VHH binders against PI-PLC X domain-containing protein At5g67130. Designs and how they scored, part 28

Target 1, 376 residues: PI-PLC X domain-containing protein At5g67130, of Arabidopsis thaliana (Mouse-ear cress) (q93xx5)
Amino acid sequence: CSNGNCQLLDSCSSATDCVSGLYCGDCPAVGRSKPVCTRGQATSPTSIINGLPFNKYTWLMTHNAFSNANAPLLPGVERITFYNQEDTITNQLQNGVRGLMLDMYDFNNDIWLCHSLRGQCFNFTAFQPAINILREVEAFLSQNPTEIVTIIIEDYVHRPKGLSTLFANAGLDKYWFPVSKMPRKGEDWPTVTDMVQENHRLLVFTSVAAKEDEEGVAYQWRYMVENESGDPGVKRGSCPNRKESQPLNSKSSSLFLMNYFPTYPVEKDACKEHSAPLAEMVGTCLKSGGNRMPNFLAVNFYMRSDGGGVFEILDRMNGPVLCGCETLSACQPGAAYGSCKNVTVQTRTPSMDSTAGSNSGGSYSGSVQFSRSLAS
Short names: E, the ipSAE of ESMFold2; O, the ipSAE of OpenDDE; V2, 0.75 times the mean of E and O plus 0.25 times the DockQ between their complexes.

## First folded at step 12 (VHH; framework vhh_rezetamig_d1)

Design v05 (from v01 with H52R K60Y R104S D107S; at its last look DockQ between E and O 0.70; V2 from the best seeds 0.69)
Fold by OpenDDE, look of step 12:
Structure v05 (fold): chain B 376 residues (1-376), chain A 123 residues (1-123)
Amino acid sequence: as target 1 above (376 residues)
Amino acid sequence: QLQLQESGPGLVKPSETLSLTCTVSGGSISSSNYYWGWIRQPPGKGLEWIGRIYYSGETYYYPSLENRVTISVDTSKNQFSLKLSSVTAADTAVYYCARELPDSRWSYPFDYRGQGTLVTVSS
């Protein structure tokens, strides 16, 4: 198949071969030598089941959203660091990402996004001014009036009123979810409908406690629990809480961020990880959280998968909670809870066709082909 | 000031073993506070973690490289080394030795790094 007619798991050579919402990608890590059409977009849970509290939904989050392997170098930066993503912020948002993890630093008399260490940004770790990405977020929110975006900031900004000023300059104040309306005792969040109506569609959390009072930026650990990041967070059968977080089963917070990315990003392995292993870990974390479904699923290389990827996992997370179905795709808008349509989840068990014939097929670089964001 | 310097051949033939040495100066590798690691950057790609070694000789490797990688330490010379066997074109990269912080909190956990050395795998 070609020219936009290729379905999920069909062989492809380019992104344009696949039907809308699918992308052409390979997964050598699972023994596949040829690229296939894989899911590239999330289903909006609110488009299926609307009107529930925000903390009832599960959203896709990108770890170090800004750390894009394809990002151009800016003058004055060398950027010798690890990458976590392959897509632009705009494309991430367009594909259904609703959470962004950002590392913000004072750098070059501004606030920069850096993949850095010890609270300092360096020329070799710097990516770009944070304002640039925030403007992308603003553009998205402006163009999509019903969407809610969450930003979690690893905050190494020390300038006074740095974050509040930054977000204001980006034009994001008008979307700001105020701290005063955030639940503090584990209560439900406002409904997504109410949030949209009030235009409180941007949630921002910081790792610095003082900034809640000083700048009106919510302190992350008051409002959510989070499992360990890195290797401890992806260890099979284990879902420990981050040291800064309350226990995952704590009822003092109503949001649950699930990290699922290794300490060192590995682009080639991401497609394997974003399938059965991730599904298993979701189960593990659900249990650890006292049967609380994560509200955010944070991953690297979010587009890489062997088929359904993180998008399918999200659907499986949202379905049970939102409509009582195994997957969001089985939900029926307006129907009673538990009323599910029959959906053929083509779980094609990868037939391990062992014939790894050595045929070095064509130079598919193993990368997901992304739609070029028209840099307006 | 702590300095790290990579040394070794810049050209390796396919199927051969890449061998690099990191010489540390201005500080001792016999510190319990740090790991000593190898990372690489393929052309046009981001950094890839290869592995690390503790002063005691305890090693950790990236799983996909585990069978091909050997990192060793020589405390008497204040050096640690990398061996990567059965190299292919995919192993072409700038290789860096670095001091690795034990705290996984940091996205970039290397507070000191060498200048890097390009190793090209070519026939």
Scores: ipSAE 0.839, ipTM 0.927, lowest interface PAE 0.5, mean pLDDT 91
Fold by ESMFold2, look of step 12:
Structure v05 (fold): chain B 376 residues (1-376), chain A 123 residues (1-123)
Amino acid sequence: as target 1 above (376 residues)
Amino acid sequence: QLQLQESGPGLVKPSETLSLTCTVSGGSISSSNYYWGWIRQPPGKGLEWIGRIYYSGETYYYPSLENRVTISVDTSKNQFSLKLSSVTAADTAVYYCARELPDSRWSYPFDYRGQGTLVTVSS
C-alpha cells in the first residue's frame, strides 16, 4: 500500500504511506525487521466525553520530556547523557501528550533543563533554558483554547521565587490552575469544562513542598499517588508506591500518576515495552491503586510500539471510566453509562509478523481486563 | 578526590573482543554503597548502559548485550574491567567507566565518571 492508505500493521516505507494518525515504525525487539504503520497520535478523551471532573481522565505524560535525542548540542560541548524522547515539546503536544515531566536546575545564571544528578547541572548534561520549552507550551495553550496541560517538575531551583517568575516570564500565569482550587482530601477536581471556562488550563507541580506556600506551585504528592519509577516500576506483577507517595490505594488524594519506564532508557526496546507488557502493568497498577485508574501514564519514547502502543492503551484506560465501554472509540456522548458502539478490534495475525528467515505468529485475544468495575 | 581512568586498545578488529580496564584511585572499589559500571556513547547518540559489577563479583548486564559482555573486578588492584566479544562497527563508541549509585530514583545515576576512551571497530 501507499499514498496514505496503509492501515495499522501494514508494511510501510514512510509515514506518508500510512493513514492519518499513524506513524511508520519498526520494532526489531519483537523480531520485526520491516516497518509497519503504528499509532502516533492520541484520541482526545475530552473531544469524546466532556464535562467530567479532571480526575476521571487519563492523559499521556512524557518522562524527561525535554531529553530529546535530536535536541541541538550546546556550542563546543558533546552531550554525555541518556535521552528519553525523540521529538520537541511542540510535536509531543500536537500528538496528544498532555503531561510533561521536566527537571529544572539553576545553571548559567538561569533556569535550565538538564538530565543530570543531585541538583547539579553540567555542560554535558544540559539541554536548554527552561523558558524556551515553556514558550512552546504557551504557544500550544494559546492556539488550542480547550486543551489542558500538566507539568511535573523535579525541582532543583534554589532562586527565591524562581519557578513563579519563570512561568510568568513565559506568559503562562494566565493559564495557571491555582493551588486554592485543588482538592486536598480526595474530592473530585473541577470539571474539564469548568477549568476551560476559567482558563485554568495549566497544572504545575513541584517536588519541593515549601514551594507551595512560597510560590503557589503545588507540592506533587499532596495531590497524587505515584508508583516507583525505573526498574522497580516495570517489574511484572508489582506496582509499588514511590517513597514520597502515600500507598497507591490511599484515598487522601484524587490523582494517580503511573510511571512505566526502566532506569536506563533504550529506544530500541521501547516498542516492545509499550505493547502487551504495558497493558498488563496497567492492570497490575489499577489493582494496586484500589481499582483506581491512573490519570497519567508516563513513558519514555512515547511513539514507539508494535502497533497501537500507548495510544491504544490510553483509549482502553479512558473508555471504562468515561463511558463504561472497553475503549474510548466505543463511547457514545449523551448515552447512558455502558451504552457502547460496536467497534472492530484489529489484532495482529502471523502474516503481519516477519523477520528475516523466520515467521513468528501473533496471538489472538478477544478480552480487555481494564473494563472491570471502574464506574466511579 | 576519587578518579576513574579507562585503559585498553583503541582499535579492535571486527569479530574480536574489546577489552578495557578501569583503574580507581583516591578511593576504594570495595564499597557496599556503590556499583561499578560501564557505559558507552556511540557517535552522534546518547549514553548506553552496558552493565555493572558489585565489589563481591555480582554482575548485572543490559539484556541485549548479556551474551557478549563480561565485567570483572579485582579488588586487590582497585580495578574493574569490561570484555565485549564479537564486536562489529556498531560497537564503535567512547567507553566510560563510572561509579553508580544504587538509588533507582536517579535517571543519571553516576557521581564519578572516567575521561572516556574511544574504541573504534574497523578492519
Scores: ipSAE 0.537, ipTM 0.828, lowest interface PAE 1.9, mean pLDDT 86
ESMFold2 (binder alone), look of step 12: mean pLDDT 84; pTM 0.852

Design v06 (from v01 with N33D; at its last look DockQ between E and O 0.55; V2 from the best seeds 0.71)
Fold by OpenDDE, look of step 12:
Structure v06 (fold): chain B 376 residues (1-376), chain A 123 residues (1-123)
Amino acid sequence: as target 1 above (376 residues)
Amino acid sequence: QLQLQESGPGLVKPSETLSLTCTVSGGSISSSDYYWGWIRQPPGKGLEWIGHIYYSGETKYYPSLENRVTISVDTSKNQFSLKLSSVTAADTAVYYCARELPDRRWDYPFDYRGQGTLVTVSS
């Protein structure tokens, strides 16, 4: 098939061969020699089931969202770092990413995004001023008035009022979810409806405790649990909590961030990782969390998959919680909990009626999957 | 201050074995707190992990390289080495030795690395 008619798992030669919401990608790691159409967009859970507390939903999060293999180099500087993504922030957001992990450093008399070492940013680890990415977020929030974005900051900023100033300068204050309204004892968050109505659509968390009081930026470990990052977090049959986190089954917090990325990112392996192994790990972490569904699923190379990828996994995470169905695609808006339509979630069969929510899908700039030219 | 320095040939022929040595100064490789690893950066690409070794000699390798990679440690010389067999053009990269952290509190899984050495695979 060609010319936009190719369905999920159909052979393709370019992104333009696949129907809307799908991208053309290969997965040699699972033995595939030819590219096929793979999912490239998340289904908005709130578009299906609205009005629930924020902590009832599962959102896609990109680990080191800014560490894009295709990011421009600094003039005259070779970047020496690991890459975690292959897509722009704007495209990530357009494709349904709603969580961004950002590493922020003092650098060059500003705050920069760096994937760096020893808590310092270097020329060879620097990507760009953080404000640039935040402006992309602002643009997205402005253009999408019902969407909620979460930013988790690995915080190496030491300048006084650095973060608050940065976010203000980016125009993000008007979307700011205030710390005063965050639940601290494991209570439900406000409904997404209320959040949208109040325009509290940006959640920002920092790794520095003092900044909650000093700058109004929520300390991450007060509000969420998180499993280990890296290899310990992707170990089959194991979902240990991060050392900074309370136990995953703790009732003191109502958000659960699930990390699913290896210690060292490997682009070629990502398509394999984002299939059955991820689904299995979700089950493992659910159990470890005392039957708590993760609210954030953090991954590398989010577009790489052998078919449904992280997007299908998200649907399977949201379905049971939001409507009692195996997958979000089986949910029926306005129907009673447990009332499910028959959907052939065939990981292998083309006919995913991807009710791709009306949101204009972003492009993908990855190396393995063909990018759709943004129709200018 | 801890310093790592790579040494070895910059040119290797296809099918031959790449051999590099990392000399550590300003600290002991016999520390139980760290792993000692090799990473590389192919031209125009990001860093790739090759493997690491513990002072005891315990090793871990990237699975796709496992059959070609050997990392060894010489505590008496405060050195550890990399051997990569059956090299191809795909193995052309700047190679770095690095100290890996047991607990990943930083953005990088290592806190120190060498300056790197370019190894070109060419006939």
Scores: ipSAE 0.889, ipTM 0.953, lowest interface PAE 0.4, mean pLDDT 92
Fold by ESMFold2, look of step 12:
Structure v06 (fold): chain B 376 residues (1-376), chain A 123 residues (1-123)
Amino acid sequence: as target 1 above (376 residues)
Amino acid sequence: QLQLQESGPGLVKPSETLSLTCTVSGGSISSSDYYWGWIRQPPGKGLEWIGHIYYSGETKYYPSLENRVTISVDTSKNQFSLKLSSVTAADTAVYYCARELPDRRWDYPFDYRGQGTLVTVSS
């Protein structure tokens, strides 16, 4: 197949071989000898079921969204750091990412995005001035008036009013969701329809508690529970809360951020991890959260999978909560909760190479299975 | 102050073993607060974590490399080493040794790094 005709799991040579919304990716970790078409875009949950409180939806979030393997080098400096993503903020948003984790530093008399250590940015860990990616976010919000974006900041900015000035200079203050409207006791958030009507379409959180009073930037762990990131967050059977978070089953906060990425990013493994292992971890984290579905799913290399990837898993996270169905694609807008479309899932066994067959079972590796505790 | 320096052959033939030593000066490798790690940067790519060792000998390796990697430590020489067996052209990279912070909150958790040494795998 070619010229946009290749279906999910068909072999491909480039993205343009695949039907719209698919990505042409390989997965050496499962022994696949050639690339196949995999899902490359999220289905926006509000495009299917609109009008619910913000905290009922699950959104795709990119960990270190700015840490792009294809980012241009600074003049005369080789970048020596780990990468977490493979495309621009604009492309991430166009593909349905709605949450961005950003690491912000004082650097070069400005605020920069850096993948660095101990609150210090170096030329070899620096990516670009933060305002550049914030202008990409502004352009997206301007062009897409019903979309809502969340930014989580790992905050190493010490200049007074640094964050508030940065966001105002990027033209983002007009979309700002005010701290005064954020639920503090586990109540429902405003509906996504209300948020759009008020043009409160940008949520921004900081890791520094003082910034809430000083700059009007919400302190993250006042409003959400969050599991551990890194290797503890991908350990099968375990979903511990991070130190800053209340226990995951605490109902004092309305939002739940689920991290799923190893301590050291590994592009080659992401395709396998974003398949059956991630689906199983969603079930584990759901139980640890007291039967609460995460509202954000944060990953590295978000397009990598062996089939449906994070996008299929998001559909299975949203379906039960939004419409009472196993997956978002089965939801029927306007129908009663639990009234679902018939969806036929066709699976094809990918081509195998000689060595990778030893790592693959007989099951379809792009499939997901959620815990049944939430729906039906 | 603390310095790390890689040493070893810069050219390795395919199927052979890449062997590097990191010499620590200006401080002790025998520290309960740190891991001692090997990382590499293939041409035009970002860093890849290979593994680390604690001074008492406990190791952790990147899973897809673990059958080819041995990291060892010699506290009497204040050194730790990397052996990577059965190399191919895909193992060509700049190799760094580094002191690794155990706290996972850091995106680049190495507070001291060697200058790096290019190892090329070619016949």
Scores: ipSAE 0.646, ipTM 0.872, lowest interface PAE 1.5, mean pLDDT 87
ESMFold2 (binder alone), look of step 12: mean pLDDT 84; pTM 0.854

## First folded at step 14 (VHH; framework vhh_rezetamig_d1)

Design w01 (from v01 with R104Y; at its last look DockQ between E and O 0.64; V2 from the best seeds 0.72)
Fold by ESMFold2, look of step 14:
Structure w01 (fold): chain B 376 residues (1-376), chain A 123 residues (1-123)
Amino acid sequence: as target 1 above (376 residues)
Amino acid sequence: QLQLQESGPGLVKPSETLSLTCTVSGGSISSSNYYWGWIRQPPGKGLEWIGHIYYSGETKYYPSLENRVTISVDTSKNQFSLKLSSVTAADTAVYYCARELPDYRWDYPFDYRGQGTLVTVSS
């Protein structure tokens, strides 16, 4: 196939071979060195089922969204750090990412995005002034008036009013979801319809508790539970809470952020991580959360998969909660909860013609199991 | 001031073993507070973590490399080393040794790093 007619899992040489919404990628980690068409865009859950509380939806989130393998270099400096993504904020948002994790630092008499350590940014770990990506977010919100974006800040900014000034200068204050409207005791959030009607379409959280009172930027762990990031967050059979978070099964907050990425990112391994292993971990974290579906799924290299990837998994996370079906694609708008279209899941096997080592891994098949208590 | 310096051959033939030594000066490698790590940067790409060693000899390696990598330490010389066997062109990179913070939550967890040494794998 060619010229835009290649379907999911068909062989391809470039993205233009694939039908719209697909990416052309390989996955040597599962024994497939030849590229195939894979999903590269999310189905918006609010385009299928709208009008529910914000905390009933699951959104794709990009870990260190700014840490882009293709980001331009600073003049005269080679960047020496790990990368977590491979496209711009604009492309991430266009592809259905609705959560961005950003690391903000005082640097060069400004606030910069850096992938660094101990609250110190260096020329070799720096990416760009934070306002640049916030202007991309503003442009997206302006062009897409029914969309909601969440920003989670790892906050190393010490200058007074640094965050509030930054967001105002980016023109984002008119979309700001006020802290005063955020549920703190596990209540439902406003419906997505109400949030859109009030133009409260940007949620911003900081890792620094004092910023809530000082600047009106919500302290993240008052409003969400979160599992550990890095290697502890991808250990099979375990979904431990982050130390700043209440236990995952606590009902004291309404949102649940699920992290799924290793401590050290590796681009070529991400395609395997975002398949059967991720689906299995969703089940583990669901159980650890007291049968609460995560509301954010945070990943590296969000487009990498061996087929449906994070996008298929998001559909399976949203379906049960939003419409009582196994996957979002089975939801029927306007139908009763649990009235589902007939849908089949696809299976994929690793290529046996090329390997980089052991071939003991398999492809994801079937659906993720959920307890009845998730339905609401 | 603590300094780390890589040394070793800059050219390695395919299928052979890449071997590098990191010499630590201005501080002691025998510390319970740090790991001693090897990282590399292939041309035009980001860093890759290879592995680390604790001064008592405990190691951890990146899983896809663990069958080819050995990190060792010689506390009497204040040095640690990397051996990467069966190299291919894909192992061409700038190799750095670094002092690694044990807190896994830092994005770039190396507070001291060598200047780096280019190792080219070519026949």
Scores: ipSAE 0.674, ipTM 0.876, lowest interface PAE 1.4, mean pLDDT 87
Fold by OpenDDE, look of step 14:
Structure w01 (fold): chain B 376 residues (1-376), chain A 123 residues (1-123)
Amino acid sequence: as target 1 above (376 residues)
Amino acid sequence: QLQLQESGPGLVKPSETLSLTCTVSGGSISSSNYYWGWIRQPPGKGLEWIGHIYYSGETKYYPSLENRVTISVDTSKNQFSLKLSSVTAADTAVYYCARELPDYRWDYPFDYRGQGTLVTVSS
């Protein structure tokens, strides 16, 4: 197959070979040296089942969304840091990412996105002014009036009213979900429909508690539980809460962020990790959360997969909660809960069962084809 | 001030073993507060973690490299070393030794690193 006719898991040579929503990628880590068409876009859960509270949906989140391996370098500076993504913010959003983790630092008398250390940004860890990314978000929200974006800020900004000013300058105030309307005692969030109607379509959380009162930016762990990041968060059979977070089964918050990325990002292993291991961990975290489905799934290299990838996992997270089906693809709009259509289960679909054997880590030398950035 | 310096050959033939040593000065590697790690940056790519060692000799490696990597420590010399066997062109990179913070709270857990040394794998 070629020229846009290739289906999921068909052999391909370029992204243009695959049908819309699929990309051409390989996964040597699982013994696949030849590229095949893999999922590259999320199914909008609200397009299938609408009108539920925001906290009933699961959304894809990109860890260090800005840390793009293909990001431009600063003039005369070598960037010496880890990358977590391979796609632009605009492309991420277009492919169905609805959560962005951003590390914001004071740098060069401005606020920058940096993948850095000890709360300090350096020229070799700096990426770009944060406002640039926020303008991408604004453009997306403007062009997509029914979409809701969530930003989680690892916050190393010390400038007074730095965040509020930044977001205002980016034109994002008009979409701001106010702290005063956020549930604090584990209550349901407003429905997506209501949020859209009110144009409360941007959720922003900060890691600095004081900024909630000072700047009106919500303190992250007041409103969500979160598992540990890094290696402890991807340890098989374990889903501990982050130290800043309440226990995952706490009823004090209604959002659940699931981190699934190792301490040290490795591109070559991502295609393997975004299959059976991730599905297993979702099951583990679901149990740890007291049968609470995560609302955000945060990953590195979100486009890398051996087939369905994180997108399929998302469908399997949303299906049971939204319509009572194993996967979102089985949901029938307007049908009763539990009324599922027959869908072809891809044989390589990881089960949410915790018993999936530890496949030995392989080497990855593959590539993934990404969506083209809409030339502004 | 703590300083780390990489040393070793800049050219290695395919299938041979890359060997580097990191000499630490201005501080002792026999500290319980830190790990001593190796990272690398291939040309045009980001950092890759290779592994680290504790002063006790406890090691952790990136899983895909585990079979090829050996990190050792010599506390008497205040040095730690990297061996990477069966190298290919894919192992061409600037190699850094670094001190790793034990609490992975930071996206970049290295508070000190060497200047780096380019190792090219070529016939």
Scores: ipSAE 0.833, ipTM 0.924, lowest interface PAE 0.5, mean pLDDT 91
ESMFold2 (binder alone), look of step 14: mean pLDDT 85; pTM 0.859

